# VHH binders against Phycocyanobilin:ferredoxin oxidoreductase (pcyA): the designs that were tried, part 17

Target 1, 241 residues: Phycocyanobilin:ferredoxin oxidoreductase (pcyA), of Prochlorococcus marinus (a3pcf5)
Amino acid sequence: MLSESLTKTKLTDPLILDLLQNIRKHRSMLEDLKSIKIDPNLTNIISNEIGRELYIENEFHKAKGFRKLHIEVAEFSKNLRILHCVFFPDPKFDIPIFGMDLVKINDIVSAAIVDLSPASQNQALKYEKLLSGVDKSSFTSLREIPKWGRIFSNNVFFASLRNKSEKNDFCSVVDQYLSILIKLSKKAKPEFNEEIIQERIDFQKNYCAQQMKNEKTSMVLLKYFDEKWVNNYIKTVLFDF
Key: E = the ipSAE of ESMFold2; O = the ipSAE of OpenDDE; V2 = 0.75 times the mean of E and O plus 0.25 times the DockQ between their complexes.

## First folded at step 10 (VHH; framework vhh_8cml_1)

Design z6 (from z2 with S53Y D108E; at its last look DockQ between E and O 0.04; V2 from the best seeds 0.00; counts 0 for: pae E 17.2 > 2, placed apart)
Fold by OpenDDE, look of step 10:
Structure z6 (fold): chain B 241 residues (1-241), chain A 120 residues (1-120)
Amino acid sequence: as target 1 above (241 residues)
Amino acid sequence: EVQLVESGGGLVQPGGSLRLSCAASGFTFEDYAMGWFRQAPGQEREFVALISYRGSTTSYSDSAKGRFTISRDNAKNTVYLQMNSLKPEDTGVYFCARDFDWESGYFEYWGQGTQVTVSS
C-alpha cells in the first residue's frame, strides 16, 4: 500500500479531510498507481491577498485501468470549500467514471454528490444492483439533478447535508461507492476491439462536455481569475477528454 | 451580466392575492436554485421561499407556508411567487435572488425588488 505522504495542506475541514483520507485509501488499492506531473501553475495555486485568500490543491495519478485520477481541494475567501474528485477510466477497460463533489459554504454542506457514471452503453447494468444496495435513507435533503446530469447513473447520490449524522453517512456512502469501483476495476480486462474502445471514449467525452455546462465552478473561479485562465483550467485540468 | 428583475408588486387589501415575477438573464437559469426574500421597513431582509433547478423541490418560511407558492418556468427564465391570503405584515419589498447552490444561505445576485403593500 503506497502510503502517499500526506502533502502539507492548508485544509483543516474535518469532513473534507475524512473524505480525502477515504478516497486516498481506495486510490492506494489500485494497481500500478503512479503520480502524474502536471504544470505547477495549474496544480497548486495559492493567493494570500487579504479578503481574497484562496488555495487550490490538485493531485493527479494514474493506475492500471485509469487514465487519470484527480483530486482537487480548494478554499475561496475562507468560506467556500470544495472537494472534487474524478477517476477517469482507461477506455480500454470496462470501468465506470467515479465522481464525487462536496461544496461547503461556511458551515453548510450545500452539495454532496457521488456516482459511478457509466462510461459505455449498458455499463451501468453491471453494477446498478450494487449501488442500489447502498443505504441512503437517512438523508433529509435530496437534491434535484440538473439537465446536464443525464450522464449520471440511476443511483447517483445528490444531497445537501444538514447535520453531523448526515455528514458521517455521506462518508459511508462514498466509501461504499469506492469499494464497488475497486471491485469492478479488479475484474476489468483490457479491450482490444476498437469500436468498443471508441464508444467508451465518446462516453467520457460526453461526460466532460456535460460537466462543463455547469456554470457554478466557473462563476466561482471568475471572481479570482480571468476568463482565459478559467476556461483553460476547466478544460485541461478538470475535464479533459 | 447576471440580472434579476422583479415585477408584480402593488397595493392589495388584506385577504387579497398577488403574483410576483422575476425575470432572470445572464446565466443558465435551470442550473440554479432561486429564492424570494422580503424586507419590511426597519426590518432585516428575511427568507420567504426557495425552489430547486426544475421546481421539484421547494422550501418556505413559516410565515409563507400554506399561503405562498414559489414556481418557475425555465423556458422563460422566470421564477414566480404566488401570494394568497395576504396580511398587513406581509408588506415590504420583495427580492428575487439566485442561490449559489441550494439552500446554502449564500446568494450572489439580487434584484432591485418590488414593493408589496397590504393595507385596508
Scores: ipSAE 0.179, ipTM 0.583, lowest interface PAE 2.5, mean pLDDT 91
Fold by ESMFold2, look of step 10:
Structure z6 (fold): chain B 241 residues (1-241), chain A 120 residues (1-120)
Amino acid sequence: as target 1 above (241 residues)
Amino acid sequence: EVQLVESGGGLVQPGGSLRLSCAASGFTFEDYAMGWFRQAPGQEREFVALISYRGSTTSYSDSAKGRFTISRDNAKNTVYLQMNSLKPEDTGVYFCARDFDWESGYFEYWGQGTQVTVSS
């Protein structure tokens, strides 16, 4: 694959742009927000080869309470569009993992998922009623998470989106989940007990390991890149813990 | 029309081996990831194994890891499941599937299935 420009943004999808604006707004509310510098050859990838077009853009930040705030936007062959976002907490703070994925094939949203996944024992007790109070009644194509994917909370949202109204409602669900995350992050105090911190590290390692085990991202990337590149991307960009 | 035809099932003793095959037609085989699923009587269909477009990346359920090997031959439009160290719990109908969405858990096209019975 040949790089054409590392600085040019190609994304024009209105739903993805709305979600990005929503995520960036909440990210800006975090204290001590700083960009993380990474190799631009790994993070901003463009190819205009006919039949094998691709675009990948990544943003990395850190903030008080968060070791890694990651947003990935990707477009493959003009017909597959992905927005991936994971906010990983600093294990010194009892904050859940925020995860959001949107997969569009042509004009169809085949997968829309958002969660505040537990990053410590019994953490979900702090926020489960807040998440269950988020109105999800307008969605007609809810999807179930397989039982072997137990890293998610009991309130994980997973659906296909059928129309513009459901797309707007998904943006509202994401907004509310992020608002809850921000509130939790502001209440969290630093932990100094090494055993408790290690427990939280182990939760995040398990989250990443399960996502990598059940993540099929490599299947798409292997259409464009060799195995060495794909493994490096997954390990250094997507799931590095 | 997308067609997936499984074969190679049968009766085998615990600890034995079987090799399942899935012949694919009606689509550009090398452009799709392929999977194997199984279903025991009265149970939901469950994931067994997945293989990427060119066969370089594979994924397995916890119960299959270390015992089963998925592979593909793009020249023959065929995907395989080598099943070793079989247990009675592996009994069921095994389905070949084409991945519709690159996300796990959603497959649009399925074969008819082939019966695997592991009996002492």
Scores: ipSAE 0.000, ipTM 0.114, lowest interface PAE 17.2, mean pLDDT 82
ESMFold2 (binder alone), look of step 10: mean pLDDT 82; pTM 0.830

## First folded at step 12 (VHH)

Design p1 (from z2 with S59Y; framework vhh_8cml_1; at its last look DockQ between E and O 0.50; V2 from the best seeds 0.00; counts 0 for: pae E 8.6 > 2)
Fold by ESMFold2, look of step 12:
Structure p1 (fold): chain B 241 residues (1-241), chain A 120 residues (1-120)
Amino acid sequence: as target 1 above (241 residues)
Amino acid sequence: EVQLVESGGGLVQPGGSLRLSCAASGFTFEDYAMGWFRQAPGQEREFVALISSRGSTTYYSDSAKGRFTISRDNAKNTVYLQMNSLKPEDTGVYFCARDFDWESGYFDYWGQGTQVTVSS
C-alpha cells in the first residue's frame, strides 16, 4: 500500500496542482490556521483494483472566521479528475462561502465553477462590484447555473475549459476570488446578535442542502461504494453543518 | 439506479424509416446530454447523434446528418432517434448513452441496445 504513494504524483494534473498551490497559499494567510482531526479512513482513500482505480485525499482545517476549510482531490478510472474546495465561514463572522469545483476528463475541463456565495442577507452587496470587476471575457464556453444554484452570487463563474489559455485564465479568476475572500475575512468582526448569527447558520444550511442535489458526485462515488457510504460521505465530509 | 432502455428497432426496407426510443430513469434527465451510438457486426461502436440537456443543440455523424433526427422529451424522460432514408450500411445495434457532463464526450451509462436491420 505504501508503494502506491510513489505513483500518485505522476497522476495529478498540472492544472489541479496549480490550483492547489494557489488555494493553499491563500489558506496560509488566514489567522490561527489549524488542522481538523477526522477519521483516517476518510482522509486518504485508495484502490488499485484494475478498472476501478481511485484516489481521494481530503484536507480539513479551521481558522479565525472559518469553521471548515475543505479541499478534496480525487482521481478515478478513465482519467476523471476532480478538485473540490469549500471554505465555510464561522457564522459569527460576515464572510461569504468560497466554493470551487473542477471536473476534468482527459484533456477537457467539463466543469469549472468558482464563487463567493452569500452566507447572510444582503452580504453580496459588500463584494459584488469586486467580483464583477474580475475579467471573465476570454471564456468561450460559459455554462448555465443548475436549478439548485440559486445559492450562488450573481457573479458565480461556471464554464467548460477547452484549451491551455482558458485553463490559465480560470486559475487567475480563482486567485482573484480568493484574494477578495481574504480581504473580506480580515475586515470581519465577531457578531454577538443571536438572530443575525442564526440567519447566517440558515444560509449555510441551505447552501449545503442545495449542493447535495448535485447528482454527479454521488453517481461517480456509487461506482465504488454502496449508497449508504456515499450518502454519509456527501453529508459528513462535503456538506456538513 | 440509472437505467436506459431502448426500443423501436426492427427490420426495414432500404429507404424506409424507424423511430428509436430510449426511456431513462434513476437520474435528473434534464441535466444530461444524451447520445445514440451504433455497432455493426465486427465493427467498433460509432457515434451517431448527441442532443444537449435542454434540446437546443444537436450533433450528428457525417453518415447520419440530413437523414437522422435526435430529439428529447424531458417531461417523459425519453430521447428519440428518427431514422429516415435508411441504407443497408445503417444495420447494427443502436445504443442510447448518457453523457456524464456538458457534452464532454464521456458516456458513463449505456442501454442494452436495439437491433436495426436494413435489407431487401
Scores: ipSAE 0.014, ipTM 0.495, lowest interface PAE 7.4, mean pLDDT 86
Fold by OpenDDE, fold request of step 15:
Structure p1 (fold): chain B 241 residues (1-241), chain A 120 residues (1-120)
Amino acid sequence: as target 1 above (241 residues)
Amino acid sequence: EVQLVESGGGLVQPGGSLRLSCAASGFTFEDYAMGWFRQAPGQEREFVALISSRGSTTYYSDSAKGRFTISRDNAKNTVYLQMNSLKPEDTGVYFCARDFDWESGYFDYWGQGTQVTVSS
């Protein structure tokens, strides 16, 4: 089903591009930023099969304090566009999990979510005040967090975006969350206590496990790939901890 | 595997009523908005009604407003369409569909349909 590897992005959606640029900008601010060598077959995936056209572009990096920085841009059947981003911290560092997802169906942004999710029990309280200061009052279509979303912070943002103003505001929210993340990363010091490290590992494992309960991801992919491939992609590319 | 199975269709006289059911399986039903569509012979499929995942919000086509009621029972993984004051123009195959994401209006799964015939 995999036909070609993309060498250049085919993305043309302005909102996704803006978000992507912002994410990359902040990523570039991270210390010791390095590309992770990934299977080329999983980096840029394209299919030109009529009626089943798709492309998936993945970016993988690591940095000081982060074990995996993942950005995924995807388009399915020319009507479903996804921007998925997760920055997984190194468990040795007291850094939250950055997650951002945008789902656009045709011209509708059905889902926009951003969070700095706690990677330990202490983080839930410690970073809450930082996020609470971000203004989110302009959004008219807030969405309820799914049951598996207990992994998110109390200040997780989740909404559909109804107009250009809300799209712009979402970009601002994402920018603020990223700025906070960068500040936190710069202050974080390596931990040597094994218990603390293990807790953070467990939190990330749980984060990944809960995220995998989102059946929409698999359902979309299963239209284009076999179950084996989909399971592998979800477990190893999207949520590998 | 996602499955939607409609039932409750049949022959009814003008002014009569029918209640359609759609049984869903293969996905977390409560997380999805559900909709009803219909297709008359020789016509394109048209939207009839939509209900949000939790049932708090409903939408109707102009033709359905005031006569049709969409509801759902998440415990039974079923969406319903109560049709009152039926007219010959309501004749067609009625389809249940799942909205992919919230109220996106993108319906990614469909049932096989159930025939509704309104005739004197």
Scores: ipSAE 0.536, ipTM 0.786, lowest interface PAE 1.1, mean pLDDT 92
ESMFold2 (binder alone), look of step 12: mean pLDDT 85; pTM 0.860
OpenDDE, look of step 12: ipSAE 0.375; ipTM 0.704
ESMFold2, look of step 13: ipSAE 0.013; ipTM 0.492
ESMFold2 (binder alone), look of step 13: mean pLDDT 85; pTM 0.860
OpenDDE, look of step 13: ipSAE 0.290; ipTM 0.650
ESMFold2, look of step 14: ipSAE 0.000; ipTM 0.202
ESMFold2 (binder alone), look of step 14: mean pLDDT 85; pTM 0.859
OpenDDE, look of step 14: ipSAE 0.388; ipTM 0.707
ESMFold2, fold request of step 15: ipSAE 0.000, 0.000, 0.014; ipTM 0.098, 0.276, 0.502
ESMFold2 (binder alone), fold request of step 15: mean pLDDT 86, 86, 86; pTM 0.863, 0.863, 0.862
OpenDDE, fold request of step 15: ipSAE 0.533, 0.510; ipTM 0.782, 0.770
ESMFold2, look of step 16: ipSAE 0.000; ipTM 0.174
ESMFold2 (binder alone), look of step 16: mean pLDDT 85; pTM 0.859
OpenDDE, look of step 16: ipSAE 0.274; ipTM 0.635
ESMFold2, look of step 17: ipSAE 0.000; ipTM 0.200
ESMFold2 (binder alone), look of step 17: mean pLDDT 85; pTM 0.860
OpenDDE, look of step 17: ipSAE 0.367; ipTM 0.701
ESMFold2, look of step 21: ipSAE 0.013; ipTM 0.473
ESMFold2 (binder alone), look of step 21: mean pLDDT 86; pTM 0.862
OpenDDE, look of step 21: ipSAE 0.378; ipTM 0.701

Design p2 (from z2 with T57Y; framework vhh_8cml_1; at its last look DockQ between E and O 0.43; V2 from the best seeds 0.00; counts 0 for: pae E 7.6 > 2)
Fold by ESMFold2, look of step 12:
Structure p2 (fold): chain B 241 residues (1-241), chain A 120 residues (1-120)
Amino acid sequence: as target 1 above (241 residues)
Amino acid sequence: EVQLVESGGGLVQPGGSLRLSCAASGFTFEDYAMGWFRQAPGQEREFVALISSRGSYTSYSDSAKGRFTISRDNAKNTVYLQMNSLKPEDTGVYFCARDFDWESGYFDYWGQGTQVTVSS
C-alpha cells in the first residue's frame, strides 16, 4: 500500500538533485517542450514494504527534434540510488542520443556515465572535437566500457566517483555535454529522405537493443519484480522504440 | 541465473587452517568484486573480506587482517578464502557474495554458506 504522495522532489540526495536541476534546465531550453502524461501506476511506483522500500519516478517529455525526453529517478532499499536520463532524437533530425546514468550507493558513486551517442552514420565526427575538448583529466577511477557499449561515441565518459571534487566535476561534464546537444539540436533541420530517416531509426533501435543487455539494470529490478514485469518495464519505459 | 556455491568448510582445531572456495556461475565473473561474510549462531552476518574484479584490491575486517587471505581465479570463476590461525570465535557459516558494482560494498547475490567450526 502507498502511504506517500508522489512528488517531483522526493529524493534529497545533493548530487542527484544538482544533476536533475541541470538536466531540467537544459530540457527547458528546447523548443515546443511538452510533457507526456503517463499512468502513474506504470511509471510512478512507491512501496514502503520494510526491507524492500522502493521509489521510482519517471518524467517523459517531447520537443522539437526529440521524440522522447526521459528522466528516471529511483531509490531501492534506501541506499541504492539511480538517476537515468536519455533524450531520444526525432529521426527526422540529425541529433545524437543523450544518455546519462548515475548509480550511487551510500556516499559512493559506483557508476557515472554520460555520452552523446551517434544516431546516424558518421554523426559522431560532427561533434567529436567538441566532446574531446571537455576536461576529464581530474577523474581517478575511469571505468572500462562494457561489451554492449559499442553504441557509445569515442568520447563516452564512464567513472566511479569517490569524493566531492569528482562529483562536482561530473556535474560539469554533464552540463557541457548537454550544452553541446542543445547547440546541435538548434542547427538541425528536418530530413525528408526516407532512407536516411530509416537509417536513424535503425541506429536508435540498435541503441535500445544493446542497452537492454545491461545486466545491472535487470538484476536490480528482479529483486523487487518478476521477470515478466522487468522485461516489460525495460522495453516499454526505459528503451522503447 | 546467478549461483554462488561455497565449499571447503569443516571442523578444525584452534590454530589450524582452512581454505574456502566459492564457485560462481550465471554472470560475467571477471566484472564483479566478490566478498566473504560469516554468521555466528544468533548473530548478524558480518563482513570478512572483499576482492576487486581483477584482484588488484583487497579489503579485510579487523578480525580477519593478517590471518585470512582472499583471492580469485577468473579463469575458473572461483573466489577463495584462505583462513589461517583459526580461533573458536571464527566459528560460523561463511557466505560468498557478489558486490553489485565497483567495490561498492552493496552485495546483491549470496551463496547458501559453508559451515566452519573451530574446536578442540
Scores: ipSAE 0.013, ipTM 0.476, lowest interface PAE 7.6, mean pLDDT 86
Fold by OpenDDE, look of step 12:
Structure p2 (fold): chain B 241 residues (1-241), chain A 120 residues (1-120)
Amino acid sequence: as target 1 above (241 residues)
Amino acid sequence: EVQLVESGGGLVQPGGSLRLSCAASGFTFEDYAMGWFRQAPGQEREFVALISSRGSYTSYSDSAKGRFTISRDNAKNTVYLQMNSLKPEDTGVYFCARDFDWESGYFDYWGQGTQVTVSS
């Protein structure tokens, strides 16, 4: 049973929309794609309070080989826009973690990151050549990977985007990473060895734990929500495992 | 609670040097780009310098280029501004600021500032 998202995004940012469409396109290529029912209060969060306007839209799906497909689109105070996407593999499958984030403040794309992060020991070696083959030479403002970013592959892409050309190129990079993911997912078979599965679980747990060290997300949310809510959102919605 | 505390300001003669410090607390310092700003009397606050989270990248205003150096010690949670060849026009209150996200131009926390006076 295929589930279609009925959520219409309020976001009108061309770059984010383009990326979102591309992500959804690739998502649709996954076998046994289904929506995950979660708390409606966490799916769409909207405030129209003057000076503190925000909306957060979450999409949650699962598919064969993936335990959680998460897309978050958010806008805060009409100037901070975020596209966050993480595809968490089913630990039974030898599939990497897809992660993509875009942060746009006003007209500046301050952060664009995409990766297929390894979900087991040496997994990255299996697709490293594929990722390394993606042309990233046009980008002029590469960003530093934080310490907690050791969870990323050697081919993690992280940059600020300076112009339309780089924005377009980033879309291309994301497309290629997604294509690689789809390819890997189609080839993956379920694993029955408990040790292998446990390793993959541990990798994903670590992935989530390290991601939660990023204070930037919490700092944004804390302007609008209390600490309890923010912690819950980060732990249960963004990075649960 | 996020805190930024500037120090090192004072009175100096033209051509002199000062080293400003900003002590940061209440957040993971090494994850944030840091900046220096200044405000002269009767003027708007202006950008002086910026340094990336790990210090591999720096940027300066045109007035600061060649004379000022921004640096940081992440082990000490401190950002510095070495100011050489100071001019009277460099007089003002200097502020340390945390950049929410590198090169975003969005600074979300500021110190109280330290006075720098360049006069003969």
Scores: ipSAE 0.058, ipTM 0.531, lowest interface PAE 3.9, mean pLDDT 91
ESMFold2 (binder alone), look of step 12: mean pLDDT 86; pTM 0.862

Design p3 (from z2 with G26R; framework vhh_8cml_1; at its last look DockQ between E and O 0.54; V2 from the best seeds 0.00; counts 0 for: pae E 8.2 > 2)
Fold by ESMFold2, look of step 12:
Structure p3 (fold): chain B 241 residues (1-241), chain A 120 residues (1-120)
Amino acid sequence: as target 1 above (241 residues)
Amino acid sequence: EVQLVESGGGLVQPGGSLRLSCAASRFTFEDYAMGWFRQAPGQEREFVALISSRGSTTSYSDSAKGRFTISRDNAKNTVYLQMNSLKPEDTGVYFCARDFDWESGYFDYWGQGTQVTVSS
């Protein structure tokens, strides 16, 4: 786990580091945690071109109940910082998709989103009361879900964060959502019915297809890479199902 | 590649009016806040006006407030700047810009600009 330490990450942003530590802590609670090897040209990307500096680092794991645990940290031109995290369940287990994105520009978090998105029919009924019980009353800048966000639960959290108190409160929301995910994963039993497993596969495919409609990610990357590279990165690194 | 094309600039006398248009294409226009900026010769680019993605919220620089109005038509993928009571100091190239995210102030795409000249 030393290869996954905070010192491996080149970003010094305190909010991103706190979120990373929180996510990695919960990830370490999963059974049978193992690294996944992905093409290094897609996982660790650094450019020091003045005015177009770029840093992208990806971590990929799997665990019991989870086919892919992905963390992406990126910094563009020294003032755009992104933390992206998706934990994809193994379709044999009735576990929701954990998704979290943070977009920080200078000192302002323009987008902070976290959810346990349904990965099977009626799955949200198992946990929606737990999510709605998470205190979100301190946030002043809630945002509307994008059109492609029909994949999210009714309790998706999406806001801009303007001050330190809201940033700390977002870390708490993420922590509680992850704790609920861990709790759900411990209760899940393997499924053997191929039709039910296929339904869960279809939910995850739809999640990935809808997430690919987010134009903002592709437009940032297109400033640095050609369209072929960007499409390959989005499909194979971010949403590969 | 995102495309922003400004039009409606020209020569106008002090006290006159112009309406600038910015035609947007190759992105989902209604998801983005849009802004107008201007640049006089030898000066840095200056904020003029901003409009939210739905058009419900606007903001203006001190020099534009009360004289300029930003608006948008999401069905036509167009943002407008109505400029009234123009002064010589309003002379410059006016740029349409796309805000990456409403609360960011980070504008990730820019048009080529349209010239506005206020001269007697």
Scores: ipSAE 0.012, ipTM 0.484, lowest interface PAE 8.2, mean pLDDT 86
Fold by OpenDDE, look of step 12:
Structure p3 (fold): chain B 241 residues (1-241), chain A 120 residues (1-120)
Amino acid sequence: as target 1 above (241 residues)
Amino acid sequence: EVQLVESGGGLVQPGGSLRLSCAASRFTFEDYAMGWFRQAPGQEREFVALISSRGSTTSYSDSAKGRFTISRDNAKNTVYLQMNSLKPEDTGVYFCARDFDWESGYFDYWGQGTQVTVSS
């Protein structure tokens, strides 16, 4: 299968680049990986307006067991940098939702979150031990999960990163979570029971609905775009299902 | 548009206490860390205290530590600053601010401030 060309990011942040590379590496390991053609206007969004410079780069793929693999890299006003990644499973497969977000404001990594969120009832029990085995003891600034965060696993990682060591450790954590995802994906088989599939659909819908309660994303985007655009972007690009 | 309105300022004697309030509206209050700042005459605005979105974590400036307490009531969309053992050097305009993200150092919305005067 011809490897689809990856979008080259304009961002030069070392941490984001490292994470991005790692994510892409694991993505490449997925079977039947293909790019998804979307509206070009939503793939690369750029503004060079002085004082309001921004770029958003989106990568969309699908693979066996995954309906949507989304990577977003964004920079706003040259001080806010975001790496957003969600791998949505195909409901036919018993695979969790991979989510990773990094928010960097100036030189501070204010938010680093990674999880394999359950996409069905009791799914988390299947890989909980694997996630719990990932060493996270080096992090000094753990963050509280928001109220809508009930969608996350018991092993969701959420922290601010305070130094280079913690940044490196976060990369390691993300790597391990991705490795676990890949392993789970390889052993997953398609489901034909409609009830099981529907449950998984409902879980993903809920996942998206809860994620959209986070208004921080919209607040950032609303500084640069109108409400209609922002709502559309969030609903159709970030969290569609 | 996001709105922050401070209240509770006033004149107090040294050693006295004040409780400031900041009423927030037009955003999901519980999703944001909130902070207090102050600005003395002729000085730059300085950080006083910060509280996480759910109130589980707080941070204080060295001057505020041991004397001031930041708290919040998410049901009332209000953040508070209890100030005890006030000193003349605490005089200034106190501002409430919304932190974009916990300890990000980026505060995107500010109130108009409330005057605190500590004088004998």
Scores: ipSAE 0.314, ipTM 0.665, lowest interface PAE 2.0, mean pLDDT 92
ESMFold2 (binder alone), look of step 12: mean pLDDT 85; pTM 0.854

